# Ledger of designs, part 38: VHH binders against q9rw55

Target 1, 281 residues: q9rw55
Amino acid sequence: PQVEQLARQKMWNLAERFVAGESIESAIQAVQALERDGIAGNLDLLGEFIDSPAKCTEFADDVIKLIEAAHAAGIKPYVSIKLSSVGQGKDENGEDLGLTNARRIIAKAKEYGGFICLDMEDHTRVDVTLEQFRTLVGEFGAEHVGTVLQSYLYRSLGDRASLDDLRPNIRMVKGAYLEPATVAYPDKADVDQNYRRLVFQHLKAGNYTNVATHDERIIDDVKRFVLAHGIGKDAFEFQMLYGIRRDLQKQLAAEGYRVRVYLPYGRDWYAYFSRRIAETP
Key: E = the ipSAE of ESMFold2; O = the ipSAE of OpenDDE; V2 = 0.75 times the mean of E and O plus 0.25 times the DockQ between their complexes.

## First folded at step 12 (VHH; framework vhh_7w1s_2)

Design t31 (at its last look DockQ between E and O 0.87; V2 from the best seeds 0.67)
Fold by OpenDDE, look of step 12:
Structure t31 (fold): chain B 281 residues (1-281), chain A 115 residues (1-115)
Amino acid sequence: as target 1 above (281 residues)
Amino acid sequence: QLQLVESGGGLVQAGGSMRLSCAASGSTFRNAMYWHRQAPGKQRELVAGISGDYTAYDDSVKGRFTISRDNTKNTVYLQMNSLKVEDTAVYYCAASLRGTWYDYWGQGTQVTVSS
């Protein structure tokens, strides 16, 4: 424990670039700083490896506290959650615990005009996540709950189309998990192409789209696409990770595009930080 | 609440220059700022924006207009050079305070470019 504490102290100076602190207060301050530059925030409480139902519920409670704190600070609540962190796959009282806790979280957000994004996880959780997403949209409305699609999965284009009846707010990402070639494109070029397809089809369908990428080529393609099709800047937003391509974030904001930054925070930042270092030296 | 007041507009001949100012009052001046314009019979359009030190311009004004800010004076500027008749419009200053885009607007200032 002492060694871990020392390691955490030494590495925090590096990690603070990618993590908006360990506390709710630090996270809120980070959002406020971004908002000065015309950039919105997406808060993510770190804690991905929760195995206890009780801990899942506690995690959900902490997310609710975050929502309350954001509202108190005059910030519109916008929070991303992984359903596994709040109990997806665990049965409690005849219902999936993840669904139960997500309902609590979204209800609180809706009270303050907020938004909850259900982050997509590995391919084994896609079906249950989309099912729960549909249920929650039915209960709370597409203006208060969204989800994520990953372009590296073969199924994602079909998944997007199957959700059109919901007029959903969807964040498009390339992919974050190691997936087998049986379910995901192994070639980056194919992933990128499928990403463009997902984004363009979703935009054309008239659905709010979150273009979550740091790829400037894709960003430029999106700019050209919306111009060519008469899609307004209010119909979508660019999303980026906290601490990554700050210059591009501000530039896009200056250009009048909606920009939202994903802000992870919490004590369990080490795993996240390690992944970020591996991806972005 | 933040108040924005535009000034510097008026009549100018084509090819001339004009400098618009937008004075902000009521809060610390650190926010992203924008200039919009609305010509008769047209929709309001973004002309220029500044976020931090980053600036952006509509293609129609690139190379001619410059947006800048003076934090000590809580003022954002739009330097307009090589003005054209088509630049005639009401120019509006806008501020983004909460990342929700254009939370506050000025009253606008008329810019008329004569041939």
Scores: ipSAE 0.673, ipTM 0.889, lowest interface PAE 0.7, mean pLDDT 92
Fold by ESMFold2, look of step 12:
Structure t31 (fold): chain B 281 residues (1-281), chain A 115 residues (1-115)
Amino acid sequence: as target 1 above (281 residues)
Amino acid sequence: QLQLVESGGGLVQAGGSMRLSCAASGSTFRNAMYWHRQAPGKQRELVAGISGDYTAYDDSVKGRFTISRDNTKNTVYLQMNSLKVEDTAVYYCAASLRGTWYDYWGQGTQVTVSS
């Protein structure tokens, strides 16, 4: 207990740059600071849970409280959730609990003109997440719910095309899960090239595109691509992590690009930060 | 509510200088602020932007124009030096407040550069 407390304190000294504290209030203050610089926030309540239906619903209730607090503070809610955290894969009363809780969360966000991004997790959840994404877009509209595609998965180009009828808002990421070579590119160069393919194809399809990367070469490629193809700055945004390359975030904002920053917070930051270190050596 | 009022435009000879002002009311001075311009027959284009200590400029004005702000007056400026006839346009101040990305615009001020 004393060793764990000391480890937690020392880890916080390392993590405080990348995590917006433990409370809704600290997260709101961090978003407000970003917004003064013309940068938008993407709020993510961190959670370490034991898998039970009750805890999944409690977490969803806490996300709803975050959405309410953001709105009360004059922030248009933009929140990312993992469907597994709110009960995906758990049957309750004949329905997937994750879908039930996602409806509650998205309805609250929509009430305030907000947006919910459904994070993509490991490859085994891609099918169910895209199925539930399609259902939720049908119920709430693409202005209020989006999802994520991961360039390291072979399937992602096909998945992107299959969703075009929804005119979907998609965040493009490289991928952060340990995946076998049977489903994911092992070579970084292939992941990076597929990332460009995903972004460029989504933009050319006329869909709102979230370019989530700190890779300046890819950012520069996107700038050149949109200029060459007459794509306006209102068709996409750059997304980055809280505390990483704050200079680049502000520079892009000064250049007139849309910039959004992922802002994790919560009492479970220790587990988040430890996992981030372990997953990205 | 945020209001932006541009001033300082007018007629100037090529090679001359001019300073535009954009007074902001109902917001903090430290918000991201932008200058755009629209020449006859053209679309509105970004000329310069500022976010915190970071500034950016369109290539056509780099080295000639400077965006700055005065926190005590809630005012952002565009200093325009070495003016060219092609700088003739209506200049608009814009704000990206609370991450809303160009939701607020001024009414514009005419800049006319004569040869």
Scores: ipSAE 0.524, ipTM 0.845, lowest interface PAE 2.0, mean pLDDT 88
ESMFold2 (binder alone), look of step 12: mean pLDDT 83; pTM 0.847

Design t32 (at its last look DockQ between E and O 0.84; V2 from the best seeds 0.00; counts 0 for: pae E 2.1 > 2)
Fold by ESMFold2, look of step 12:
Structure t32 (fold): chain B 281 residues (1-281), chain A 115 residues (1-115)
Amino acid sequence: as target 1 above (281 residues)
Amino acid sequence: QLQLVESGGGLVQAGGSMRLSCAASGSTFRNAMYWHRQAPGKQRELVAGISGDYTAYDDSVKGRFTISRDNTKNTVYLQMNSLKVEDTAVYYCAASYRGTWYDYWGQGTQVTVSS
């Protein structure tokens, strides 16, 4: 009741640095503020309990509204989506609903010269996500759809190489899901080593590479690698989280590197943020 | 719409100083702004950048060049000291605007450093 409202307000005071509010309008304003600093946005509509085909399609409709609003505000749309949130794994009329909804979302983004990143989830979805990624690149082109590889998964180096025919735009992340040691490196040092291998192999293959990390040692290693191999600043970008190391974001921008910032927003921020705090002692 | 107008270029002897100006019209002064240069036969290269209060410089100009801005005049400057013949180039003012990188450029201003 009133206790929950008070708790929500207290949590917001803590969360507001890391979440771009509840509305499309607040998210757009946050991107516009970043753009004045030479930093691009990566918009992510938060969703919770998307548990039916109708809710999945409604969520996809909301993502399309976001894309339209970004374009109307003079922002080139760049949006991340989880295929599970738009219906991956839910067959409808002989086709995966997630694929159907992803086509609608990517088509709208392409209309405005935008880009959709297909987020990678737990290991059980990697095969279907990469299969659908290949399909969507074939339909829309690699300039308008990308995906994510996770350095903690043993399979990721092989997956990266298997996608080279697409000349894919890939975001390299360490990984955020709890995975068993049968599929993922348990040791952080191994995860970090594999992260470097993924990034360097992708860059050396001539593919656009998104270096999503706050780890300054890795960022510095990437800077040295691209210099040593004659790789221009237009071949990659650094990606970071909203509200974390804003000093580093601006410093990299002043150095002429491409920087993009992940901007979660939506009414579900409270549930999202509460779960993250509960997972971190 | 955003326009960038450079001024202050010209001929100068080695060891001399020069200040370039970039006036931004139709925009706010707070945008990330950059100076690039292109010498004959070379690729265009970043010389200095400013994002908010953060500045950065190419190694070849550190300690000699200073980027700054005057918010009251919507102008970004490049103060160039201890000029070398190797600094001879067309200097371009550039901005990152509306989520793009280096998409807005001035016409350039020639800087010629003679021995």
Scores: ipSAE 0.512, ipTM 0.845, lowest interface PAE 2.1, mean pLDDT 89
Fold by OpenDDE, look of step 12:
Order: C-alpha cells, then structure tokens, then sequence
Structure t32 (fold): chain B 281 residues (1-281), chain A 115 residues (1-115)
C-alpha cells in the first residue's frame, strides 16, 4: 500500500493530463473548462473490478451522485458506464443487477435531460449488453441512453443494422480489448475500413452518430462524406479522449463540429493511466 | 447570461474592406466564438469560428476574412477584405457557453456589398 501510494503521488503529475482528477468536483471543473472552448463532456467514473453485488450497487449510487452534481453545477449530465461495473451478470431478485442499476442511473439522468452511454466491453458481453440496451431504450427513449459498437468485431455491422428500429445514438470505436481472430479483425487496415462502414451506414440511416477516433484520416473521410451527402453538422459528433490531441479537439470545435471529450475520473485512475501511457508514449 | 452585440456593418463597395465587432457583456470572456451569416432567401451558414487560438473558415471566405478576439475588451472581430457582392448578408455573432456550441446569439448586423 505504501509503494502504491508513493507511485500514485509521483505519477499523478503525468496522469492529470489524461484523468480529470479524483473527485466529482475536479471532473465538473474539467468539463466546464472544455465547454468554454465549445467542447462537451462525457464523464466516466473509474472503478476497479467489482465482484460484490453490494459494491456494484454502491458504484451505481456514486454515478447517480455524479449526475446530481453535474445538474447542480448547470451541466447537462452525460455519463458513460460499463454494465459490468454496476452488476451485469449478477442475479438479484430475479433480475440482472446491471440492468436494475442501469435503470436507476438512466432514470436519474432523464430527470435532468441527460444521457447515459452504455460502454461496450469484450466480445463475450456484446449480446447481453445489446439486449439490455434495447430494453432500456424502450423504457427511457433513444435520447437518454446510447451504446457503443466496436469496428474490430466481425459482427458489428450486423449489430448496427439490427438496432436501426431504435434509431439509436451509437458511439463507434475501433476496439479496446484483446480479442481473438475468431471474432475480430487482426489487421488494422480491416478494422479501419470496417470503422468507416459502421460510421457511414449509421449516418445514412439518419441516426445520431458518435465518431470516436483520433485518426485524422478517418476524421477527414467523415467530413467529406457528410458534405457529399448533405448531412448537417448537427447530425453527429466527434469524440476524443481527455488530454489526447487537444489541438484537434479545438480545431474541430472552431470548424463548427460537435466535439465531446471522454473524461475519466476517480481514485482508481492508475490502471487507466497505465493503458494510456502504453498507447501514447 | 451572456449578451452579444454586433456592430460595424453597413454599405461597402466590392473589393472594399469592413471590420465587424461583437461585444460580449456580463462576464469574463473566454468562450468559443463564431460568425454566421444569412443572405436573403438562403439558410444561415457558418463563416468563421475561433476556439482558443484555433481558427476556422468557410471555403468561400478563406484568405479574405479573419476572425480574432480581444479578451481584454470581451470582443470578437471579423475582418473582411476583398468583399464580394455575394458576401451581402446579415452577420450574426454566436457564442458557446455550456458545450452546446451556440448558446447565445447577437441581433445581427447588415452588410451590403455593392457592385
């Protein structure tokens, strides 16, 4: 514990670039700073692996506190959650605990006109996540809950199409997990191509699209695509990670595009930071 | 609440120059700012934007217009050079405040470019 504390203290100066602090207050301040530059925020409470149902519920309570704090500060609540963190896969009173807690979170967000994004996790959780997403959209509306599709999965184009009846808000990402070749493209070029397909098909379908990438080539392709097809800048948004390509974030904002930054925060930032260092030395 | 007031519009000959100003009132001015314009019978369109020190322009005005800001005066400017008849429009100033990109608008100022 002492070693960890020392490491955390020494590394925080570096980590603060990628993490919006440890507290709700620091996270809110970070969002407010971005908003001055015409950039919106997406808050993510960082958490460790949660094995206890009680801890999952506590985590959900903390997310609700975040929503309340955001509203109190005059910020429209926009929060991303991983369903595993709130109890997905755990049964409580005959219902999936993740679904139960997600319902609580979304209900609170909806009260303030907010939005909850259900983050996609590894391929083994895709089916249950999409099923729960459909249920929650039915209960709260597509304007209050969204989800994520990962372009490195073979199934993702099909998944996108299967959700069109919901007119869903979907964030498109390349992929964050190590997946086997049996379910995911091993070649980056294929992942990138599939990413473009996902984005373009979703835009053509008239659905709100979150283009979550730092890849300038893809960003430029999207700009050209929407121009060619008469799609307005209000029909989608670019999303980027906190602290990554801040120049590009502001440039896109200056150009009149909607830009939203993903802001992780919380005490459990070390794991996240370690991953960021590995990706962006 | 942030109030925006445009000024500097009027009549100018083609090839001439004009400088528009947008004054913000009520608080310290650090927001992303934008200039839009609306010509008769056309939709409102983005002309220029500034976020921090980053600027962007519509292709139709690139090389001719410059957006800038003076935080000490809480004012954003649009320097318009080499004006064309097609630049005739009502010009609007917009500001982002809550991350919704265009939270505040000015009343607009008429710019007329004669041949």
Amino acid sequence: as target 1 above (281 residues)
Amino acid sequence: QLQLVESGGGLVQAGGSMRLSCAASGSTFRNAMYWHRQAPGKQRELVAGISGDYTAYDDSVKGRFTISRDNTKNTVYLQMNSLKVEDTAVYYCAASYRGTWYDYWGQGTQVTVSS
Scores: ipSAE 0.823, ipTM 0.931, lowest interface PAE 0.5, mean pLDDT 93
ESMFold2 (binder alone), look of step 12: mean pLDDT 83; pTM 0.849

Design t33 (at its last look DockQ between E and O 0.79; V2 from the best seeds 0.70)
Fold by OpenDDE, look of step 12:
Structure t33 (fold): chain B 281 residues (1-281), chain A 116 residues (1-116)
Amino acid sequence: as target 1 above (281 residues)
Amino acid sequence: QLQLVESGGGLVQAGGSMRLSCAASGSTFRNAMYWHRQAPGKQRELVAGISGDYTAYDDSVKGRFTISRDNTKNTVYLQMNSLKVEDTAVYYCAASTYRGTWYDYWGQGTQVTVSS
């Protein structure tokens, strides 16, 4: 146990750049620091794989505590959750546990004018996630719940179009999971091109768009696109990961764009950190 | 509650210079700050912004205007050089704290008039 603690301490010194601490307090402080620079926060409670319904519900309770803490600190609650972490796929009293817990979380956020983003997971969960998203938008409104589309999936352009009736707030990402070529573009160029299509079509449709990328070429293309089409800076936002391209975050904020940073926090930060290290050149 | 007060406006001839100041109330001043302007019959537009040490400018003022801040004085400045008649507007200072909207606090504005 002592050796593990020492190892965690040493690794934490490296990981603190990408993780906003282990506690709610540290996460809130990180958001407050960003806000001073004109940057908004998106909080993500890190958790390990959860296989029991009881633990899923506990996780949801912890997210609700986070929302309460944010409100108490004068921060508008903005939280991302993975539905699998709160019980998606588990039946409880005749309803999907993920949906039940998501409803609790969003209800709490809405109470304080907050927003919950349902993070998209691997391709096997896309259908159920979008279905639950539609249900939740119907119950709480598009101003309080959003979701994510991944540009590396062949289906994503169609998925975006199918959601237009909801006027949804959608975060566009390239993709985070290892997917087979049967469902995802294997070439980066195709992923990038499809990313632009998703963003541009969503903007043209008049929907709030989260451009979640660190790719400066794409960012510049978005700037040019919105200028050419008379789309205001209040119609979308750029999103970036905590600790990644902090210079670009501040520059975009200085330019008057809405910028929001994704802030993972929690004790289970090791897996996330390992992934970040692998992605960082 | 943060209060912003602009000063330094007035009448200036084309080609002249003017320095605007925005004083913030309170003991701590670290917020991202912005200058906007609104000309007669036009919408309010962003002129310059500062986040930390990063600055940005509208294309129409690039090379002529400089935004800066003095944290010891809780003040943001807009140095305006080579002024043009089209720069005539009410200039507003704004701060972003994300406590409400993206621009949570505004000053009352200061009139800048550039004569030919």
Scores: ipSAE 0.769, ipTM 0.915, lowest interface PAE 0.6, mean pLDDT 92
Fold by ESMFold2, look of step 12:
Structure t33 (fold): chain B 281 residues (1-281), chain A 116 residues (1-116)
Amino acid sequence: as target 1 above (281 residues)
Amino acid sequence: QLQLVESGGGLVQAGGSMRLSCAASGSTFRNAMYWHRQAPGKQRELVAGISGDYTAYDDSVKGRFTISRDNTKNTVYLQMNSLKVEDTAVYYCAASTYRGTWYDYWGQGTQVTVSS
């Protein structure tokens, strides 16, 4: 227990650059610092071992408290959630608990003019997440709820097109889960090219597009694409991770691009940080 | 709320110089500040931006204009050198924030007229 505490303290000394602390207060202070630099926040309460309906609803309650605290601090709430963490796949009274809890979260965000992004998880959850996304957009409007598509999945181009009737706000990411070659491109070059296709098609469709990447070549391609097609800077934003390429974040902001930074926080930061160092050599 | 007040505009001869100032007041001074301009019949365009130590310029003004900030005076400047008739516009100071809309703190604008 003392050895564990010492190891956790040493790990925190390394992690604090990438995690906005354990508390709502530290997360809000981090967003406020970003906003002074012309950069918006994307708040994410970290959760681990949310394995019961009661814990899922407790987690949703904590997300609602975050939304309330952000509003009280003068921040327009923008929060990402994983539907599995709030009960996706758990039946309660004939309805999916994740959908029930997402309604509560999005309703609170909408009260303050805010936005909830539904994170995409592994490929087995894509169908149910997109179905629930369609339901939630119908209930709350595309101004208050968005989702994520992953360029490494073969299905993502078709999924993007199938959502156009919603005029959806979508975050485009490459993908971070280990997926079999039956559903996902094994080669980085194909993932990167499909990423460009997802972004460009979404922009051309007239939908708000979140370009979530640190890849400068892709960022430059997006800049050229929007210039060539007369797409204004109010139609999209770049999104990046807290603590990664802060120089690029500020440079893009100085150039007048919209920049949003993912801000994980909470007591479960250890698991999050371990994944970040495994993904970023 | 943050308030922005531009000054320093006026009439200047082509080839001349002019310095615009944007005084910021309110609860929080922004590290990210911008100058935009709007010529008659044209859309408003970003001229220069600053975020922390990083600056950026529209290609049409690069090398001639310099954006800078004095944190002790809460003031952002646009130094405009080698002015051209094409630089004639209303110049607006802006601060970027996410609350509501981007650039939701705008000054009133100051007219810059470059004569031949």
Scores: ipSAE 0.572, ipTM 0.862, lowest interface PAE 1.8, mean pLDDT 89
ESMFold2 (binder alone), look of step 12: mean pLDDT 83; pTM 0.850

Design t34 (at its last look DockQ between E and O 0.74; V2 from the best seeds 0.00; counts 0 for: unsure alone 64.2 < 65)
Fold by ESMFold2, look of step 12:
Structure t34 (fold): chain B 281 residues (1-281), chain A 116 residues (1-116)
Amino acid sequence: as target 1 above (281 residues)
Amino acid sequence: QLQLVESGGGLVQAGGSMRLSCAASGSTFRNAMYWHRQAPGKQRELVAGISGDYTAYDDSVKGRFTISRDNTKNTVYLQMNSLKVEDTAVYYCAASPYRGTWYDYWGQGTQVTVSS
């Protein structure tokens, strides 16, 4: 018992750079620390093995508790969720449970002026996620719900254009799932170039754009693009991972750019941390 | 609740110097603070920012203005040297983000008037 606690504490000493702890309290404290440095938070409750409708609804309840705690601490909630974790694809009484739970989560966030970002997952979920995104924007407004497009998917440029009627708040990412070459660019250079296309087209369309990357060349290209096109710093933000390039985060903040940092937290941090290490051979 | 109070403004002749202060209360300290300015009929613009050891300046003030802070007093300063008539503006202190929002929380501003 003491040996097991010591082993967990030793592993946490290695992981604490990348995870904002196990509790809502530690996550809120991490947001507050970021704000002292000029950086905003994007809260993400870690969940693994959410394999039943009951567990999906319980997870949604825990996200609602997070939103309530952020508001009680005086922080306008900004939370990311994966629709699969709250029941996407699980039909309950003729309705998609993920959509039902997302409505509950977004309604709570809207009550406090907050924002929910719907993470994009593997390519098989893109159609249903975008369909549900359109439904949820229609119900709650684009100021309270956003989604993600992945530059490694061939479809993403078309998807971006198809959403312009919503004036959507979109996070642009490269992509993190293993996808076949039938749906995704195999070459990093093509992914990076498509990333620029997604960002620049979304900015030119007049939509709020989240530039989620640590790639300094892309960041510099975005700075030059917005200057050349008269696009203000209030039209976009840079987004980065907790514990990655803290120097760059503070540098961008000092320059007056909006910077938001992804803050994973929860008791399932071990699985998250292990994957982070394994993804960097 | 964070409160920002600017001081130190006034009238100064071109070529002169002035130091602005912004006292922040309701927080033990903030590593990141910003100065903006707004001239008559113009949009508010970022002048200088600081986050810990990192500082940045608008090109129009580089080499003339210096942002700094006293970590113990939760106060940020803007030292303005070699002032020009075009530096005339209301100067605002900002702490962003605050309570999960961007630049929606400002001081009341302090007028800086540079005369020829």
Scores: ipSAE 0.685, ipTM 0.896, lowest interface PAE 1.3, mean pLDDT 90
Fold by OpenDDE, look of step 12:
Structure t34 (fold): chain B 281 residues (1-281), chain A 116 residues (1-116)
Amino acid sequence: as target 1 above (281 residues)
Amino acid sequence: QLQLVESGGGLVQAGGSMRLSCAASGSTFRNAMYWHRQAPGKQRELVAGISGDYTAYDDSVKGRFTISRDNTKNTVYLQMNSLKVEDTAVYYCAASPYRGTWYDYWGQGTQVTVSS
């Protein structure tokens, strides 16, 4: 146990760049620091794989505590959750536990004018996630709940179009999971091109768009696109990961664009950190 | 509550210079700050912004205007050189997002008139 603690301490010194601490307090402070620079926050409670319904519900309770803490600190609650972490796929009292818990979370956020983003997971969960998203938008409104589309999936352009009736707030990402070529573009160039298509079509449709990328070429293309089409800077936002390209975050903020940073926090930061290290050149 | 008060506006001849100030009163002055302007019959537009040490400018004022801040005085400045008639507008100071809003605080504005 002592060796593990020492290892965690040493690794934390490296991980603190990408993780906004282990506690709610540290996460809130990180958001406040970003706000001083004109940057908004998106809080993500890190958790282990949860296999019990009881633990899923506890996780949801912890997210609700986060929302309460954010409000108490004068921060508009903005939280991302993975539905699997709150019980998606588990049946409780005749309803999907993930949906039940998501409803609780969004209800709390809405109380304070907040927003919940339902993070997209691997391709096997896309259908159920979008279905639950539609249900939740119907109950709470598109101003309080959003979701994520991944450009590396062949289906994502169609998925975006199918959601237009909801006027949804959608975060566009390239993709975070290892997917087979049967469902995802294997070439980066195709992923990038599809990313642009998703973003541009969503913007043209008049929907709020989260451009979640660190790719400067794509960012520049978006700037040119919105200028050419008379789309205001209030119609979308750039999103970036905590600790990644802080210079670009501030530059975009200085330019008057809306910028939001994704802030993971929690004790279970090791897996996230390992992934970030692998992605960082 | 943060209050912003602009000053330094007035009448100036084309080619002249003018320095605007925005004094902030309240508990904390660490936010990103912006200058906007609104000309007669036009929409309000962003002129310059500062976040930390990073600055940005509208293309129409690049090379002529400089935004800066003095945290010891809780003041943001807009140095305007080589002024043109088209720079005539009401200039507004704005603060960065706080509590989830992107522009929480605005000044009342100061009139800048550039004569030919």
Scores: ipSAE 0.609, ipTM 0.854, lowest interface PAE 0.7, mean pLDDT 92
ESMFold2 (binder alone), look of step 12: mean pLDDT 82; pTM 0.836

